# Designs tried in a protein design chat: VHH binders against WD repeat-containing protein 86 (WDR86). Part 32

Target 1, 376 residues: WD repeat-containing protein 86 (WDR86), of Homo sapiens (Human) (q86ti4)
Amino acid sequence: MGGGGSALRVCADHRGGINWLSLSPDGQRLLTGSEDGTARLWSTADGQCCALLQGHESYVTFCQLEDEAAFTCSADCTIRRWDVLTGQCLQVYRGHTSIVNRILVANNQLFSSSYDRTARVWSVDKGQMSREFRGHRNCVLTLAYSAPWDLPSTPCAEEAAAGGLLVTGSTDGTAKVWQVASGCCHQTLRGHTGAVLCLVLDTPGHTAFTGSTDATIRAWDILSGEQLRVFREHRGSVICLELVNRLVYSGSADRTVKCWLADTGECVRTFTAHRRNVSALKYHAGTLFTGSGDACARAFDAQSGELRRVFRGHTFIINCIQVHGQVLYTASHDGALRLWDVRGLRGAPRPPPPMRSLSRLFSNKVGCAAAPLQPA
Key: E = the ipSAE of ESMFold2; O = the ipSAE of OpenDDE; V2 = 0.75 times the mean of E and O plus 0.25 times the DockQ between their complexes.

## First folded at step 16 (VHH; framework vhh_surovatamig_d1)

Design n3 (from x1 with K111P; at its last look DockQ between E and O 0.53; V2 from the best seeds 0.00; counts 0 for: pae E 5.6 > 2)
Fold by ESMFold2, look of step 16:
Structure n3 (fold): chain B 376 residues (1-376), chain A 122 residues (1-122)
Amino acid sequence: as target 1 above (376 residues)
Amino acid sequence: EVQLVESGGGLVQPGGSLRLSCAASGFTFSDYWMSWVRQAPGKGLEWVATISQDGSETDYVDSVKGRFTISRDNAKKSLYLQMNSLRAEDTAVYYCAREPEYYFGWDNFDPRGQGTLVTVSS
């Protein structure tokens, strides 16, 4: 083979901005959710649109793709489950009274967050809400989940721990930890002076990392509620976070990405090339990929900080990125999904991702996005 | 309530000029970066130009560099786009947009009005 130039593919079927993209766990399909009120399924093998998922009555805010089912949520206050092979809507989850902002499928449960100030958990198969998590004083923007087998348990608390812990972040400046089985708020994580925009979990340490409009990242023990650490060098909203082993990567409205030691809070690297906010980031095989409000994606060598490539072509903000194999996927408010060949960024072939990678062992799937507040 | 009202569009010959205006209300205008975004018939949104809070930083899409100038008047709470050497490809509805307070992708475009139509044809 020996390599060559990069190949680009532009998928412009959507008639509105693409708000999120999700890759199936097996890497065979991609799901996009759009301002046009539809979602679309795509084959990663040839880049062709395989299905149009039509039924939402307003824009699709977020999506998650599993091997056999697709999930979408919307400003129409509903969540939908779709058959991946046929594109048929299998289930509508009703109950939220405002925009459904985020969803997460884990442990055969569907979690959702909404501008109605609640989070909810639903039975995937039955379509019924099993718990409502009420207590936030404003919009719930982000979710993360810690499964029961990742938590310490006592004999008399076994039923209360059976559903695990849900962590939510809100425009009220707090994160909250909920016992899923009971619906009770276990902890309120107070300290931020602005909206909590993003959230990731390090489940072995029982640690949540929250990013905020107050320009800080904070680390919390989710069992005790104790604030463990404050990360203070950003000069603008922290929009997105990614955990990679013992490193935290953060993207910010200050136009930088920073890398931090999770255990100490020390900032060890700053990546500066962006002309606008950093709206998305993804670490893959030693390369840090970013998406920005300047309509460009970028690849950096994560160790050295060297900018390796700029991906130009989008005409508006990149909302979401994903990497699989040798392909970078970028989704933009310009309505296009773009595929980029990233083979030339790796001098030597990388080994396959370990089966025991932390990204696969923990139920933390939240990504990067701008954080509008539109209660209805 | 945030309000952005665009004006100044119209029909113009290729090579001509127009100046677009945007009147802002319902927020502290000087606290926000502001942008112009356009939508040509049958196409998606395209970012055109951006200006910082105090006007000291500007940026433009490559296709309009040297032809368009973004400016603002914080005392009047107004944003402007001077469009020179207009081409047929500049035909679009032009929208005034502010940088969102929150950074979710689905709400990165926040117009509150009709936009203003610019038609460039001979």
Scores: ipSAE 0.140, ipTM 0.598, lowest interface PAE 5.6, mean pLDDT 83
Fold by OpenDDE, look of step 16:
Structure n3 (fold): chain B 376 residues (1-376), chain A 122 residues (1-122)
Amino acid sequence: as target 1 above (376 residues)
Amino acid sequence: EVQLVESGGGLVQPGGSLRLSCAASGFTFSDYWMSWVRQAPGKGLEWVATISQDGSETDYVDSVKGRFTISRDNAKKSLYLQMNSLRAEDTAVYYCAREPEYYFGWDNFDPRGQGTLVTVSS
């Protein structure tokens, strides 16, 4: 009976559900965005709320915490930059005409996706929109960015590489690859028969993985636009993806997580135990953590697939999870952030499988004894 | 337009029973998992129960297991919650909700009905 460990701390200061949780790069702070129209900064050391970020006129959909600033986006069609020390709003990015769904900060640029069918890039410091990416036929949900230096220096790639590539996923069933410098659509990735809900980039491999409501994951070459492979074993929407060491982890509405070989598309493991949708997943140090619509988080041994622990306490869907050190952070639509001790989940390093002594492969030279030719 | 209209709430004594109803319109009701959620005064949302498309699967929050029963009538586009052995802690506004396939924010939830108030008081 795996002792459902009690939460180390419950932070219930939000007055609405938490939609997203972002961990600072140094792991010292957390940022939560809520249905109550606010964001909160938290210390990971003690779980105390350090700042209340108040200013949005509608619910916060997503947030990103950087070292020097916090970023939030909202259903009020705006993005805000905040001082992480004072909690003051430093900048409001205005231009979207519908819900801003996701944001990403990279290379002093702010990228955003919106229900207005556009993605945009902004100068972080100036607060001005530098490019609008227009071409999707429906809501832009997810986005990922590949920096220029991660792209191969091919002549055609050099022009394309100036400023990097933005990849967007949409409810129109497509993903698009955009040249950030020009604002032009480089490729339209066509193949999904449902909304693209999530995507991750294998930057060194120039590969995008997309998850969709059509229950498939698809791998794409982002330069050529070619579909490389289709992963077809899920029976529900693919909601979240994570790429770790050439393995793709996928969470689905079919209540499972699957682990795939990125290169072959082979499903190597299925994680079962969820009673509802898998809404979030995070791999950390050999353990797979999951959040679910059943209001529970879970820890699995990533190699064996064995369920190690269930974290019970939330009363609604866990929307986001983060792991830092020996602490699991879960954010729920119940309005609570919970901290959990995950010490002891590291299975004893299985001794490296005994190096099968290569010596036994050499011995079976069965000498084909030449049968003596009987004299005629 | 998707519409959910809850009814059946009211004042009840501890140990009493209520049956909540939800009328759905504007979408193919039978294609969706449906849920009841509740919000107690001053508290966040709490999931209560969910039911599969054909009603073959049900799930409940632990605090209501054995006391509450979720059911549906796809022909009538209706969702129900039978609540027995009611307790003071069950006091809340109850909402009918369509279970979203994915969660990227509140906008993925169908417009909530106005909810129905259940008050359990001696």
Scores: ipSAE 0.342, ipTM 0.730, lowest interface PAE 1.9, mean pLDDT 88
ESMFold2 (binder alone), look of step 16: mean pLDDT 83; pTM 0.844

Design n4 (from x1 with E101Q; at its last look DockQ between E and O 0.73; V2 from the best seeds 0.00; counts 0 for: pae E 3.2 > 2)
Fold by ESMFold2, look of step 16:
Structure n4 (fold): chain B 376 residues (1-376), chain A 122 residues (1-122)
Amino acid sequence: as target 1 above (376 residues)
Amino acid sequence: EVQLVESGGGLVQPGGSLRLSCAASGFTFSDYWMSWVRQAPGKGLEWVATISQDGSETDYVDSVKGRFTISRDNAKKSLYLQMNSLRAEDTAVYYCAREPQYYFGWDNFDKRGQGTLVTVSS
């Protein structure tokens, strides 16, 4: 009872820290990206490595796994697409001139953000850049996408290219909303006094939530650019966010997680047990899972806030977590992927899935059911 | 340019002591939490110890508690690790590390020194 957990399996094939972990939409595979310059595919059924993805010439910084293709980006300034079955590199996306920090595949388009101060969209199949989003005055750290069918009628909804809105967050202290078809900056979201580290969209409500080194979270109407709310109780950088229906969860350098009512900004609960920053969050079936710089993962009852379990075994920072079925997956800078049995953990019932779930992205999930905000 | 330079490593017999030092430059040292991490041959990185900005809070991995002491001198922009009662399992390259800039996985490690080798052998 409580205070510990043991790993079902330790997967230590990488020869460097694991920077990111992505679960396939069908739940059958995991993808890890590593500072050893490789990515690896793993089966969720038995935890065995299915493929080694070699080709990057520097750290794999981030990855996204689809059912038939894997995507990786790197400090070598490239993005790569890989065949999930063979592990063969199918495409290299060239054009960025610095670290590619994040990618997102949606609607047969590939979006990327980079330290070269740009975001870009690429044709997945052709490998060609379709649009460059230039205007940030410093590194573009994070991004999220709202598809054209998620928006009110606009002139840009008729474009033949991948349309919709891209939202980017930057070290320049702003987020920006871009019309994908035209490349034009639709809104600049000003208010943060520090880098925008994390970003999540409530697509039905047309609302972005941004977390920053200034210790605040801010909610914005992405159509009008209006700042709707400031969430101001954290005492350190807001590192990660998760939106679960009408609740926002935030992990911070202040060693806490907080849960907030998205519509009012009221902080409903604070989760305290971490000895260092909270680097990863995942809500699953009434349980809140966290990963921390103290090398431990934890499970809390989301409703009561009670700490139910501590997962010890990693020797360095947990960079990313995922939950699938009855297994918690943790990826760490110690180079290991660990699988943990979470059978028997129960908490508050999980809210309904978001209407437009992006559950493949650990920091970019949307809520379900609430009426959208009125556009300005 | 941010720079961290470790020193004080060497060959020592089991039960011996060493003091590691790290000289910091290119940033406001007193604004950051600092850590020691180590990498044994063929193993991944292991966090060893951490110290707060003013030195008031420290924490250690269980395997070194009571044997290692982390300290800092903000006036000299220096971080230290006093290692006592050394064991063969402490053999590793030791790095000093600064709190990450943006908390991305790869960024958690972007500012560390080249390390100093500690070998504990009879």
Scores: ipSAE 0.413, ipTM 0.757, lowest interface PAE 3.2, mean pLDDT 85
Fold by OpenDDE, look of step 16:
Structure n4 (fold): chain B 376 residues (1-376), chain A 122 residues (1-122)
Amino acid sequence: as target 1 above (376 residues)
Amino acid sequence: EVQLVESGGGLVQPGGSLRLSCAASGFTFSDYWMSWVRQAPGKGLEWVATISQDGSETDYVDSVKGRFTISRDNAKKSLYLQMNSLRAEDTAVYYCAREPQYYFGWDNFDKRGQGTLVTVSS
């Protein structure tokens, strides 16, 4: 009976559900965005709220915490930059005409996706929109960015590479690859028969993995636009993806997580125990953590697939999870951030399987004793 | 326009029973998973029960298992929650909620009604 470990701390200061949780790069702070129209900064050391970020006129859909600033986006069609020390709003990015769904900060650029069918890139410092990516026929949901230096120095890639590549996923069933410098659509990735809900990039391999409501994951070459593989074992929408060491982890509405070989598309493991959809997943140090619509988080041994622990306490869907050190952070639509101790989940390093001494292969020289031909 | 209208709430004594109803309109009811959620005074939202499109699958929060039953009538575009053996802790506003066909992380329910108040008091 794996002792459902009590939460170390419960932070219930939000007055609405928490939609997203972002961990600072240094792991010292957390940022939460909520249905109450606010974001909150938290210290990971003690779980105290350090700042209330107030200014959005509608619910916060997504947030990103950087070292120097916090970023939030909202259903009020705006993005905001905040001072992480004072909690003051430093900049408002205006231009979207519908819900801003996700944001990404990279290379002093702010990328955003919206229900207005566009993605945009903004100068972080100037607050001005530098490019609009127009071409999707429906809502833009997810986005990922590949920096120029991660792209191969091929002559054709150089022009494409000056600003990097933005990859977007949409409810129109496509993903698009955009040249950030020109704003032009480089490739349209066609193949999904449902909305593209999640996206991860293998930057060194120039591969995008997309998850969809059609219950498939697809791998794409982002330069050529070619579909490389289709992963077809899920029975529900693929909601979240994570790429770790050439393994793709996928969470699905079918209540499972699957682990796939990125290169072959083979499913090597299925994690079962969820009572509802898997809404979030995070791999950390040999453990797979999951969040679910059943209001529970879980820890699995990533190699064996064995359920190690269930974290009970939330009363609504866990929307996002983060792990830093020996603490699991879970944010739920119940309005609470919970901190959990995850010490002891590391199974004892199984002793390396005994090196099967290759010595035994040599011995079976079965001497075919030639039976002497009796003379007739 | 998508509409969800809850009814059947009221005052009941501990150990009593209530049946909540939700009338759905403006969408193909049979295409969606449906749920009941509740909010107690001063508390956050709590998931209570969910039911699949054809009613073949149901699930419940642990605190209501064996006491509550979710059901649906697709012909009538109606969702129900039979609540038996009611307790003081079941006091809340109960909402009928449509589960989205796809999950965006922040959009857990794409439509919810105005709710109906259930008060369990001696």
Scores: ipSAE 0.350, ipTM 0.736, lowest interface PAE 1.9, mean pLDDT 88
ESMFold2 (binder alone), look of step 16: mean pLDDT 83; pTM 0.837

Design n5 (from x1 with S30D; at its last look DockQ between E and O 0.72; V2 from the best seeds 0.00; counts 0 for: pae O 2.4 > 2)
Fold by ESMFold2, look of step 16:
Structure n5 (fold): chain B 376 residues (1-376), chain A 122 residues (1-122)
Amino acid sequence: as target 1 above (376 residues)
Amino acid sequence: EVQLVESGGGLVQPGGSLRLSCAASGFTFDDYWMSWVRQAPGKGLEWVATISQDGSETDYVDSVKGRFTISRDNAKKSLYLQMNSLRAEDTAVYYCAREPEYYFGWDNFDKRGQGTLVTVSS
């Protein structure tokens, strides 16, 4: 089985840990945000640094790259927009009074969450705050957005649809659903007994999935506020989530990834190769990629759970991963961005092991190869 | 406020030994995994060793296995790193770090000390 190979490229220009990475929608550029107080733009074609984005006065906590603009947020309480061609800072978004933890650019709006206990929405073009979402009793850690066109047009949902819905997760143990147009809190999703760390939306089903330091995942109807399901098998904080069709993948401080049926809550697989927390997940074309506190990334066959490859080279925690085309991108607190060739990881479904008794009964092309009966 | 204070660094000859200490305050020390992380001059951060809350599990980067021992004393709220058979490649600033609570990237190395310098030279 495949141990790791060398990276295609190691991009080591940052002078501090890389906290996040973002790939442009067109796949041509990468953006990294770092503890060194800078962000950097990189070409995916050759892995060279194309621009140094200087201006933040503290570490860059998170970033999002669009085709024409880069967005960064920071512990300096600001968000910045940058021109991707020139590297020039085009806008500074001021108003938060503490660490800006997350941002999201969607529907020509900029959303932010902060340790100042608020989330905010900003006009991308004008740079001023459009709404403040106040009501959380502690830090707002994470957010997700449901656009107006993804919401039902029924009378009970029409005001909720008018600017879309923002969903926020907080250290106060709640998630909240906000009407973006009015700024009003539509629902409070109460049930977690610890901080809400991660959040994904199933927009067609109007369902939020939240992961928490209480070791649970919870599913919620964001329109009614109803708790739909609790997913309880993890033994540590649920730190990342990925929703793929009707499957939820969760990465945890318990050193596992679990796969769940979203509709029933059944845990259908546990992935156990990690030596420390699982800090990053990405599902791509039947392969589950993970990043871990053990400084390794891994590729698993999502259906069988088989470990296909270990990507070794980083020396500290992998904070973020992305997959595009034939390349895995990993960003680490060691200060490096690494690019890995993942050609050849797309396998056909593995044939079931031969059953000697069954093979003799049926005329199979595979044959009755001598393998023992598989357990479980 | 979480406070971690490293000590015990200094100049040592190759093959020598040092013991690093880390005094913890401002949090419930017994509830957290603890780690040592180092940074050599001009290099990125490198994880060195990790120890569980009760000390029953430890793990080390391959380059220090058999030479370094991580330990903790929960009564004294202290973390230790015994470094034997030191090599020039072990020259670095050594940080003690607490397990992050939220795992947001920037938070993964936020709860740490100021570091103590270890220099291995002849």
Scores: ipSAE 0.710, ipTM 0.890, lowest interface PAE 1.3, mean pLDDT 87
Fold by OpenDDE, look of step 16:
Structure n5 (fold): chain B 376 residues (1-376), chain A 122 residues (1-122)
Amino acid sequence: as target 1 above (376 residues)
Amino acid sequence: EVQLVESGGGLVQPGGSLRLSCAASGFTFDDYWMSWVRQAPGKGLEWVATISQDGSETDYVDSVKGRFTISRDNAKKSLYLQMNSLRAEDTAVYYCAREPEYYFGWDNFDKRGQGTLVTVSS
């Protein structure tokens, strides 16, 4: 009966559900965005709220914490940059005409996706929109960015390379690859028969993995636009993806997580124990952590698939999870951030399977003793 | 427009029973999972129960297992929650909620009614 360990701390200062949780690059701070229209900065050391970020006129949909600034987006159609020390709003990015769904900060650029069917890129410092990516026929949900230096120096890549590539997923069933410098659509990735809900990039491999409501994951070459493979074993929407060491982890509405070989598309493991949809997943140091609509987080041994621990305490869906060091962070629509001790989950390193001494293969010299033909 | 209208709440003594109803309109009811959620005074939202499109699958929060029963009538576009053996801790506003088509954090249960108050008191 794996002792459902009590939370180390419960942070319940939000007055609405928490929609997203972002960990700072150094792991010292957390940023939460909430239905109450606020974001909060937290110290990971003691779980104290360091700052209240107030200014949005509607619920915060997504957030990203950087070293020098916090970023939030909202249903009020705006994005905001915040001072991480004072909690003051430094910049408001205005231009979207519907809910801003996700944001991404990279290379001093702010990328955003919206229900207004556009993605946009902004100068972080100037607060001005530098490009609008228009072409999706429906809501833009997810986005990922590949930096120029991660792209091969191929002639086609040079044009693409000046600003990198933005990949977007939409409810129109497509993903699009955009040249950030020109704002032009480089490729339209067609094949899904449902909304593209999540995507991850294998930057070195120039491969995008998309998850969809059609219950499939698809791998794409982002330069050529070619569909490389289709992963067909889930029985529900693919909600979240993570790429770790050439393995793709997928969480689904079918209440499972699956592990796939990125190169072959083979499902190597299925994690079962969830009572509802898998809403979040995070791989950390040989352990797979999951969040679910059943209000529980779980820890699995990533190699064996064995359930190691269930974290109980939330009363509503866990929307986001993060792991840093020996602490699991869970954010829930119940309005609480919870901290959990994950020490001891590291299975004893199984001793490397004894190197089967290859020596035994050589010994079977079957001496075919030629029976002497007796002379007739 | 998606509409969900809860009814059946009221004052009940501990150990008593109530049946909540939800009338749905503005969408294809039988295409969606449906849930009941509740909010106690001064507390956050709590998931209570969920039911699949055809009613073949149900799930409950542990605190209500064996006491509450979720059901649906797709012909009437109605969701129900039979609550038996009510306790003081069941006091809350109960909401009928449509499960989201997309599982984005902010889109979770965005379609719910105004709620109906259940008060369990001696």
Scores: ipSAE 0.511, ipTM 0.811, lowest interface PAE 1.3, mean pLDDT 89
ESMFold2 (binder alone), look of step 16: mean pLDDT 82; pTM 0.834
ESMFold2, look of step 17: ipSAE 0.604; ipTM 0.847
ESMFold2 (binder alone), look of step 17: mean pLDDT 82; pTM 0.829
OpenDDE, look of step 17: ipSAE 0.208; ipTM 0.658

